# VHH binders against TBC1 domain family member whacked (wkd), part 2

Target 1, 363 residues: TBC1 domain family member whacked (wkd), of Drosophila melanogaster (Fruit fly) (q9vgl8)
Amino acid sequence: MATAPRSLDTISLCSTVSSCPDRNGFYGGFQRTDKPKEPLSKAQIIAREKKWLYMIDNWSIYMSKNYKKIRDRCRKGIPKSVRPKAWFYLSGAYLLKKKNPNVYNELLEKPGNPTTIEEIKKDKHRQFPFHEMFLDEQKVGQIELFNVLKAYSIYNPKVGFCQAQAPIAAFLLMHLPAEDAFWVFVSVCDVYLQDYFIPGLEVIQNDAGILEGLLKKTCPPVYRHLQKHKVEPLLYMTDWFLCAMTRTLPWETLLRVWDCFLAEGIRVIFKVALVIIGASLSRHKVRKTCTGLCETLAVLRSPEEHIVEEEFIINNMMRLNLRVEDFQIEHTRQKARRAKQKAQQEAESSGSGNGHRRNMPTL

## First folded at step 7 (VHH; from r2 with D62E)

Design s3
Fold by ESMFold2 at other seeds, look of step 7:
Structure s3 (fold): chain B 363 residues (1-363), chain A 121 residues (1-121)
Amino acid sequence: as target 1 above (363 residues)
Amino acid sequence: QVQLVESGGGMVQPGGSLRLSCAASGFTFSSYYMSWVRRAPGKGPEWVSTISDSGDWTSYAESVEGRFTISRDNAKNTLYLQMNSLKPEDTALYYCAKSDYEEWFGDFDYWGQGTQVTVSS
């Protein structure tokens, strides 16, 4: 499901290609913007940068004694100039790198699994094709993307390589030097999205059920519409979660969501998903035009521009004050459902396989 | 022609209680999620609480959870906020708000004039 249709991305990629990049490095695609960034004053920007640099210089103290301030400053948005370093610290990658000197370089020297290497080579050119770092095979970004993905596949052979990881690695390379990007990537894949990429993808299936339960709680009319038309969450949320929104959101919104995601974890992805689902289908007029599965799914896969704008997503995400307990309740429900389904499937297979064949008709 | 009129504010000592009301008109009140938003002196708007159109779902800002209770009476087109264990930092102008979205919380597109809550001593 990592290869599911990417309507929002696909539509934007086909529309235009400019002769010069935008302020974020894009020559085209839906993440390119010609809209001016509404500025803070130079003094406000400098003040925020100073606060962030001070906090980074005292990171252990803030993490242990004043995490709320870290979280609140992430929610306000991290200044562009300090964002890469802030992400490096938020993810815990700075500790991973310190505890593992030379490990990245050692991994680069290893050959890797030949099958995995070929899969990586196929997928690396598909990442952000309109961004200046990834335009063609000669760009340093393509070389670094291959290296990071290969190194990870050797680092965590239980996962190897999952196609959904490529956009995450590419996204991080847009902000960080290769080794730093590698350690943030390790943290995201192994901690934030723990077990998402293990073959079988059991965890994303469980999280789809959690999302559905949270939707039932926060927006029952939309939940009922999805149930009525049999629109299962995996049909629309798989790419959102596995790629951590990197292929779903406009650039500025994506950066703000990641500022929160690295501070608060997977709950942010759930909240962003709930905002997209709720806002897209909450209006009764829209639901009336969604007479079946295909129409409803199309709305979710191509959300209106204003719904995915920076302020809309951030503000409405905050109004979903879903506590850790809310997620734990749903997690427990989904774990129980899966265990029951597995036991039933094993019992049916065992009973069927051991059954004595009967030649007599049933009356 | 949306109209939202807040009332019930006043001065109270720390630890005290107040109940705010919001009279709504000009729209189908029972079709909309409703919110309370506050503005402390020198600060921007702060979301306080949201209640679903039916009242079955509520959400609160961390700063007020356990102390404030949002409720509504759809027959009277009225939104309420019961505020208990009030603190000086709760001092603000309190607004009821709605979005353009039906049956969802959305942005705060319509506001009343507000009612002042002052917690002092």
Scores: ipSAE 0.492, ipTM 0.822, lowest interface PAE 2.5, mean pLDDT 86
Fold by ESMFold2 at other seeds, look of step 12:
Structure s3 (fold): chain B 363 residues (1-363), chain A 121 residues (1-121)
Amino acid sequence: as target 1 above (363 residues)
Amino acid sequence: QVQLVESGGGMVQPGGSLRLSCAASGFTFSSYYMSWVRRAPGKGPEWVSTISDSGDWTSYAESVEGRFTISRDNAKNTLYLQMNSLKPEDTALYYCAKSDYEEWFGDFDYWGQGTQVTVSS
């Protein structure tokens, strides 16, 4: 799961190392870019910055009485200068920090579980290896990454540490001071991706089924192709969802998707996934070359550059106007499917003539 | 050569209704998702609605959901937009659009000339 996406990252990193960082701090890798996009005018940028600062100064009012305005402005893209503060407020981290003024520092003083500490040390060295913040152990970014992940593992011991969390924490540290990043990280892991990281990973399996049902609704030919070749969603969507796209999207697209994600929740990840799947496989010429599972999966794991560009992703996910009710319908369907499977397994065990005693382990 | 020809626009009072049509030619209409896009005076393009190639799936902008209905007749190569409960803010030039993608919505690669809808109080 975690190992497969990293092999692709290794190949990319070897191909594109530079002596100077780009405007986002990357010396190499697929998220590096040397070309700025055509910008808004300076007047437009300043106007948007003023609107955002005013909303942040009046956050409780906007959240309670004009949430649509917040959402719509996130969909337009948050100006770079205000994005870190906007994310801090959107996630609810400002409330978490206010209600817990010394908790992060107290967690840092605790020793942590030794096994978990070793897992974190091993994994933190692999995050964004060509980004200026994370080049080596002496960089502040790797120290802060360790601290955030350690503090979280103590804060929520039911999860501890999941390797998929490391890229999320590292991504947040590129934008926010460590304690602020910690509280956004807590919100993302415990609210936005609730129960994703509990051992067993049962929630992501249910969400894979929801994604499949939504694909059947919105793009039936692609759904039928995946069914024909037995391409199950967990084979391609697990990293997308567990890492919140941080290892999947080009940098500017990732920032725009997170602007929406922090406002609208997991539905954004579903919509981005549907755009990638639909655009990658809807063309007849592409499906013709995808004669089996391996060929189909390769297309989904390496989407064409055009498909993951900022404007393409944002515009097409807006055209997937899937509401909370649409997700609830699929959630109910997956719950019923799981209940039926459990009842069948219990009936098969009982129908074999085995009693409860014969099926009970001795412990 | 792809051709999209919109019609059915006009002037209407608030609360009124109009039905727009788009005659399509030069491509296999039944293989493509189709969209309506509008441009209000002094504003850029705004996506209104999209319909799948079969017509089984539709999607609407929040500003028009519940009031507008997109439909298609693949036998006649015609796309429709039924607009009810019209408001002054619906005043715009309405375009029929398609993508180069088969069986998906993609970008708006081809546009018609548009048909004007004016809602005056």
Scores: ipSAE 0.547, ipTM 0.843, lowest interface PAE 2.5, mean pLDDT 86
Fold by ESMFold2, look of step 11:
Parts: structure tokens; C-alpha cells; sequence
Structure s3 (fold): chain B 363 residues (1-363), chain A 121 residues (1-121)
């Protein structure tokens, strides 16, 4: 509006793209980094790798007798060399694949629902467009992404395809061969994010309420600010939760969060969300500039870089030692609130004596 | 200038109790979340507990939950840690810490000098 766009070169300069990928495969975008990472000592890396390989070789024993050690080692961060295999085991995908040796290939042979196939084709081009695996239609990542999403839509037709699943599948393909990625994807969608992707998206509404209740407990001034300006959680947390942070966090932070997420489940996503919300809005100077809904949302959607840095996120989520019962209390409150709202909506819709039902919003 | 001064450490037998205090000055104490952090011999810093600015919310590390109680007195600008059922593994230098964040915990940007707690028979 005020600034006329320059030539096509101006558009290219606004989309910063390097001629070489970074260490993670990105040519551009917010997840690219050119900053060197100070490595752990070679001795520390080797020691951690040996511990992880030993745990993987004895996985059933650790899962049954010493799960706390698995969790604690995930919280320290999984060495890059072992991370794909560790995720495969943490998710339970190794068992799913073993029990279903031909299923992925069988699903690939099926045609799928034509409408769902077209939806998948549209969305796969949007996933990590600056990453070497997904640059264009000819890249193996685009082909594998289509295959994983199609196979899943046939595997779980109750869900079919939800566009929020595409970044999760793409993220997994960056780390795992296609069939392994498929089974991790099945575990994430059906166990970790159970019922998130069922049409209507009712479960995310419940989790939005849980997040709000936890924020009220852990950071009341920020909760009050959001209430004052009518900033409901669905306005900012929907992508965070449905995509499991894959579109939200810098790459190294995302990897560390997923190390914890696959070990501890959805509670990790809640804790990361609380850190982002609390840190972004806790300072009075920031709240002064957030005089309404739009200003407040802008802060939450563009958190300061230091807030989403690896150690800040991990350290602060550990300080939110929210127990399973804390989540259960909020779950119970939201279940009761939803039942009350449903009864009220049915009472209001029955106030018309014409015998026709009004369409009620699903969310 | 932010200043945090811990006191109340000492030697105690396993199963005993100690109460740590932290005198705060140089900032508006009632506007900040406060934390206890400890450093055992041969280990890095370990978060112990955090309390909100009003005291309404507390959080504890798993290793101390049920045994330690964090509290504060905003009128006296003082943070407390009641430590019960002490174990040898609680032996550490205990620090009072705060972040630059108002009304949130954040990083441990400011630390006291610490007070030594030694649990042995």
C-alpha cells in the first residue's frame, strides 16, 4: 500500500535464500541458521552416543524398569547421530513396523480418496520450501511426503487428511526413511495427538481450555492481560499444537523439544507453550504496548529470539514441573465446561418453534 | 544493584531439617518470581524450586517435592526454603536466584553467594 513493490529482484531479496544449505539442509527461511554451534566435547558426545546405543539394544528392559533414565537422557538432548533411531524407538514405531511388515507398501498401492489426494497435492508444496529435500516436485522428499500422507489417509479414514499433518510428516522424513517415518507419523497422530485431527477439531478446543487454566495458575498477570483483551488460546496455539511446534520453533529448539515430546507426550507441548506465552508477555513494558487483541497476538506470533532459543525453552519448561494430576484437574474442568456449553447451545437452538435446526459452529 | 544474600545453611544429620533465608535488595522484590538453585560437589547447577511473585504458585524439582517448601515474605523482602527429611544427596551450596523478567521466572540472571548445606552422619 504505501510502498510500491520493486522489481522481481526486490521480492527475491525479501525471501533470503542462500546458494548453499546450512548444516540442517535449509537454503532459507526462519529455521535456517548460519551461526556456528559450540559443540559438546568429543568425549561427551561419544559417551552419550554409547549410552543411547546401549539403551536401544536393551530397550524393552529400560522401558519397563527404568523409564526415568530414558526421559532424563531425552531432556539432555539426543546426539544427532542417534536421534533418528531413538525417535523410532521412543514413539513405539519399531513395534508398529514389526507387527505390520507389508502394510505400508499395501497402502501405497491403493488409489486413495480422490478429494483427499488433491488436498494432499496442494499442501505438500508448502512444507519446508527452503529445505533441500522439498525444493520442487522432483525431489525425493516431495514424493515421499505425498506417499506418507496418502498412506495415512487410507490407514485412518476417520481422520483422512488434515493439513496440519503435512508439516509433521515432512519433519519426520528429514530424519527417517519413508516407511519408518510413516510408522512414527502414525504413532504421533494416533497416540501422542490422539483425536486432534478428527474433522471438527473438537479435542484442540478442550486443550485450549487446559492451556488457559494452566496459564492462570502459573502466570496470573499474563492470564489477566489475555482475558482483558479477549485473546482466546485458539487464536495463537492452534498451529503450535496441531503441528507439534514444527512450524513454530527454530530448528535446534524443535529437535530438543521433540526429544522430550516423544518421551513425555503432549505435556511437553503445553509446557513449551506456557514458556512462550509467559516470557513474551511477562514484562510490563511489553504489556504496555499490547493495548488490544491485535497487538497482543502479534507478540505471541513473533516471540523474541531469545525466548525460543534451545536452552531457554528447555530450562524453563523444566521449571514448569506440572504433574499429570495438574493436567487431569484442568481436563476435568474443561469437560464439565463443554458439557454445560453443549446443554446451553441445545437449549438456545430449541427456542425456535419452527422445527428446523440451526447450524451450530463445530469449533 | 541487585543483591541476594543467603543464610541458614549448616550441618545436619539425615532426616533433619534446615530453613534457608535469602535477603533481597536493590529491586522490587514483590514483582519477581524467585528461585532456589543448588550446586552439589562435582555437579552443575540444579534448579530446586520457584515461587511466583505473589506466592500463589510454586514448582519443585522431583528430587525435593514433598520435602522442601518454598515461601516468601514480600513485606520483609525475604525468600525462604524449608528443607525437611534431608538426605545426603541434598548436600550442596544453595543459591537464591532471580531473572530479569518481572512476574515470571526466566533465566537465573542474578545469584547470591550461596549458603552451604551439608547432610551427613
Amino acid sequence: as target 1 above (363 residues)
Amino acid sequence: QVQLVESGGGMVQPGGSLRLSCAASGFTFSSYYMSWVRRAPGKGPEWVSTISDSGDWTSYAESVEGRFTISRDNAKNTLYLQMNSLKPEDTALYYCAKSDYEEWFGDFDYWGQGTQVTVSS
Scores: ipSAE 0.529, ipTM 0.835, lowest interface PAE 2.5, mean pLDDT 86

Design s3
Fold by ESMFold2 at other seeds, fold request of step 13:
Structure s3 (fold): chain B 363 residues (1-363), chain A 121 residues (1-121)
Amino acid sequence: as target 1 above (363 residues)
Amino acid sequence: QVQLVESGGGMVQPGGSLRLSCAASGFTFSSYYMSWVRRAPGKGPEWVSTISDSGDWTSYAESVEGRFTISRDNAKNTLYLQMNSLKPEDTALYYCAKSDYEEWFGDFDYWGQGTQVTVSS
């Protein structure tokens, strides 16, 4: 039950809806839960809230002199009551808003590109269709989603609007007032997922290669299985990365992953992906049932529930211990691989005996 | 039936070294990732280190990286943890652990009885 963008098959999640929303606002779908509330005591929650509020009041000092404590507290999970404010600070949106008074309101007054406006209107109704904020075109959530996406398309015309941005904006609006959500959205799209949404989507293709290289190092049997059946990463990871897991993870896991993501950057998305891939396909008996591309891809797109549960994801991503250097090494390898592929393509297109045209390899 | 038997614990001064061993039986040791987990007094379990089935990949908790080295000998069905530059906060009961997952870390489903490491002046 992982969702994927733009499939021709309807990804159908629970067509039966409840008469009442769950504690997170969902009437149905895979992110709805009837499971019991948090395991922490009320006193533990209050203590963590106080620590977070103190840290926010002293943010510049913690960022400059004690970032490790910010990171560690994010990894423990941010208390629900302070999470919106913590995300606002973690993302740097508080500085963006401070430096740009009234810019959001000014952007809302502009008409925008008519083609882009039509695209936004067509796509916004699909975001979290079973969530109370987005059920009705007249609800504030739908209006604010349109406004944030329109404002962004004007703010960064190099990107304009990419359909994958809509679930991110909707997700942020569930937690933050519209202007605050806009500035976090700007930070996520332009810094955390830098250049992901530029037309052509070239950066995600590079990151797909990095993911594959990291998988080869961390879980070779799964890497070999994927290679054998030609299951290239873009077939399953595109939605995970472009939407920052917002359509992939159960709600509580998603919140915990975002707590880490806003602190540590895109490496968190890579680590979550590696956990899903490794756990889903690491058992030999599972790989036996995955005799081809379709069976293997189905497993990755619908991971077993226990694999995407909060503690499983958080604990196992920490065990990867992948550092910035590990990502830099793989980035360099992917750059060299592309140079080699370009040289091979040029040799084949010269008078070297190429009898057929072939498509460029996909990564 | 899975059995994991830790040994090599003891009392050591700060800055000292110890080497822990874990004898494994009742399963195909070479098919599983193995981990060390510790429980300090008054605390819950803390993951320490994991090693892949072949031993060519390792991972460490930040608190021990650079000081501890995990290794294995698949011919002897034995897991090791070399602990250097020990600190009082390393005082704990150390367990070797195995998951139900082959060739991946997973949850810690099987544990030994543990071996005590005490680091005090």
Scores: ipSAE 0.191, ipTM 0.661, lowest interface PAE 5.4, mean pLDDT 85
Fold by ESMFold2, look of step 7:
Structure s3 (fold): chain B 363 residues (1-363), chain A 121 residues (1-121)
Amino acid sequence: as target 1 above (363 residues)
Amino acid sequence: QVQLVESGGGMVQPGGSLRLSCAASGFTFSSYYMSWVRRAPGKGPEWVSTISDSGDWTSYAESVEGRFTISRDNAKNTLYLQMNSLKPEDTALYYCAKSDYEEWFGDFDYWGQGTQVTVSS
């Protein structure tokens, strides 16, 4: 667990660092906010906290008989004081931990794969570098980040370690004690983002195609713009999906999106992506300035602040009522497309493709 | 300037039907997604439904899906909402709305005056 401290050059090249953290623990970076949150009254906050605590105390009953109430309360936003416990229950991590006593501690005692351990050490220092938990290598957050990622790599050796997992683990450690964060992390990586992190990253490629098909249906002018400039979805959506938006959204929006994500699954990430793409490129004025691939990607990578504000994202994703059938239709189309591409690849690699060179005159 | 005029509201018994209309003027209607939003007594605005500029894509709030149908006639600059199987909970002032976004929905930047729907015995 011995790594060099972060260099002062890294800090001096980043955005301005404040002398005190914001309300979320950030000293700088794009997720820091100096704007006050428009508060609910203290009475409203207390009332919501009481509803959440009662629901958590009766979790199995609500899960079995009134899941819609859980979902609807997630959509309104989970009070900050309750959010860590709510996420622990929403993810099913409470059951995973109960069924696997002492497993996290046992995994920490194992040495791990040396190559994987070195990859983790290199990557952990990059996570949320302006957050109070991760400012330097000696912070407890850095130590626990290493431990969670190491434990997971041993727990699921089929995946080992994928760089996109580090921001997810770090994000969870900001909210939960290490062992609880580990089990939420296991649930997110193995259930919510099932097979996303298997080497080769085949599932994200399929989901990129699904996203494109959903965009074609819900916002054809933006779809046509992306096609015109050959902006393939993997160019902008890969980090959005693999990191579950943890490196993409402003902090308050990220928390609200995760409240929904843990209740409703990957479809939330699809809907948030569609809102960002649609709102960013829907106006003619913006598309006119996007004369090529680079300009279009720049807009998607740096969406206007109002587009990524929490109420804009939450309200607009609700308006994208994408049913399981909508995803099934696109999944079927992508399966057919992949099968055709595989057959074409096999034909070309075996020499069974058209081997005749076309006769073209030399210039 | 943008004008949205809703009509077709009224009082009906539970299980009844109503068809709302919204006459639009002052903008290129066929270039915009259009929405219905409702405000029940003592509550904030609730999104009901959205339809794409062409009409090929529609989306509904879960509370009304299967009961309400949004449609549009771009030749007549008119938006419609067919409401079936009405419940007392559907009692609200219904607004036709659009955003500043072309060919997409966003915040509801323009609203009509609304048309009252009351469902009671």
Scores: ipSAE 0.544, ipTM 0.839, lowest interface PAE 2.4, mean pLDDT 86
Fold by ESMFold2 at other seeds, look of step 10:
Structure s3 (fold): chain B 363 residues (1-363), chain A 121 residues (1-121)
Amino acid sequence: as target 1 above (363 residues)
Amino acid sequence: QVQLVESGGGMVQPGGSLRLSCAASGFTFSSYYMSWVRRAPGKGPEWVSTISDSGDWTSYAESVEGRFTISRDNAKNTLYLQMNSLKPEDTALYYCAKSDYEEWFGDFDYWGQGTQVTVSS
């Protein structure tokens, strides 16, 4: 059976499976950890929780008059107990849910596009297969994942379903009740990752160019190495961006990155990517051993453990103090470049296009 | 062995200026990104600014952006920090730092003894 041989081969070849889950619910896989958590005292954790709850109680005031406080507290890390509620507010999902009473339940009652339903069924069991929530096809987690993805495909039929959405939805369901997770998912797909999942994937191609331009600016030797060996950005960054790092980072780092991502938008994903690329290939000794495309790509696909640890990622993100204007400059360059390429392609094929413009994230 | 020697600290009034220097030796200075890090009384280390090996790219902590300017002279193996519009909050021991990463910033693997900056009226 396809299920049985794949799961057995995965256990014997790719990962170790434990009889007990870790503190985050993982039985195996790279996101499992047996390492101790956080040095903060119980009193310090409680104090941070109180600050967050007060801020949530006064959310509109903080968002309008003191956003820097929200951002700075996100950068320090959101306490685990408060994180689901904080994400619900940061994403704006609380407003979406309030304005759309019963819409989620109504969407669940609709049949959906049969082709899309089959695509969802193929992909959902692959999400976090070593996590207790998604371990069994008949578990509530798998049912909720199907429901969220189906509901979204009906909610936004121009997108429907993209394979990369499944890990995002699954990740959110680990933290939030299904309807709340749905509205955060809508916000992430439609605002934070706006137009990423529209067929044709033009936006991710433009973002690959932006990433390359930012790499050229911040770390020219690594940029030159990638150019020399023809390592195109889409070969390594596509999964990182489309899945919002959910399949890329160790669990604790992923949570910290999402704390920042929901506050500051897509530029956090760019900065994390730049840290991974730069740190992985910055040492001349490493570049010397990366004599071609395959060697270079392997390094990027399997970064050293210290590079993806939460303190390294967060601290180096801050050192990449790229401003909104830095992103706007690159966005404009790539938009012009893509428009020229499209005009040339359409002239050669006698086609006509309906041009779309990318919006920078505002949420 | 890597040596980093900071100098140029002192006592200034709020709104004043100072220029810090860091003399570097024991490594190829022009191949490394360099950083300034500060440590205020009773607090842990705080990153201030980073400059690329060529000097073409710089990055600043928000608290100092627009007021501080990092620069380097690769011929003299010297890193600089021009500090303008100084505030009492800038009072700290300032360190010159580098990482093990060639041509990238990374963590602070090496630093000197620091130079004291005191901003008081």
Scores: ipSAE 0.442, ipTM 0.799, lowest interface PAE 3.3, mean pLDDT 86

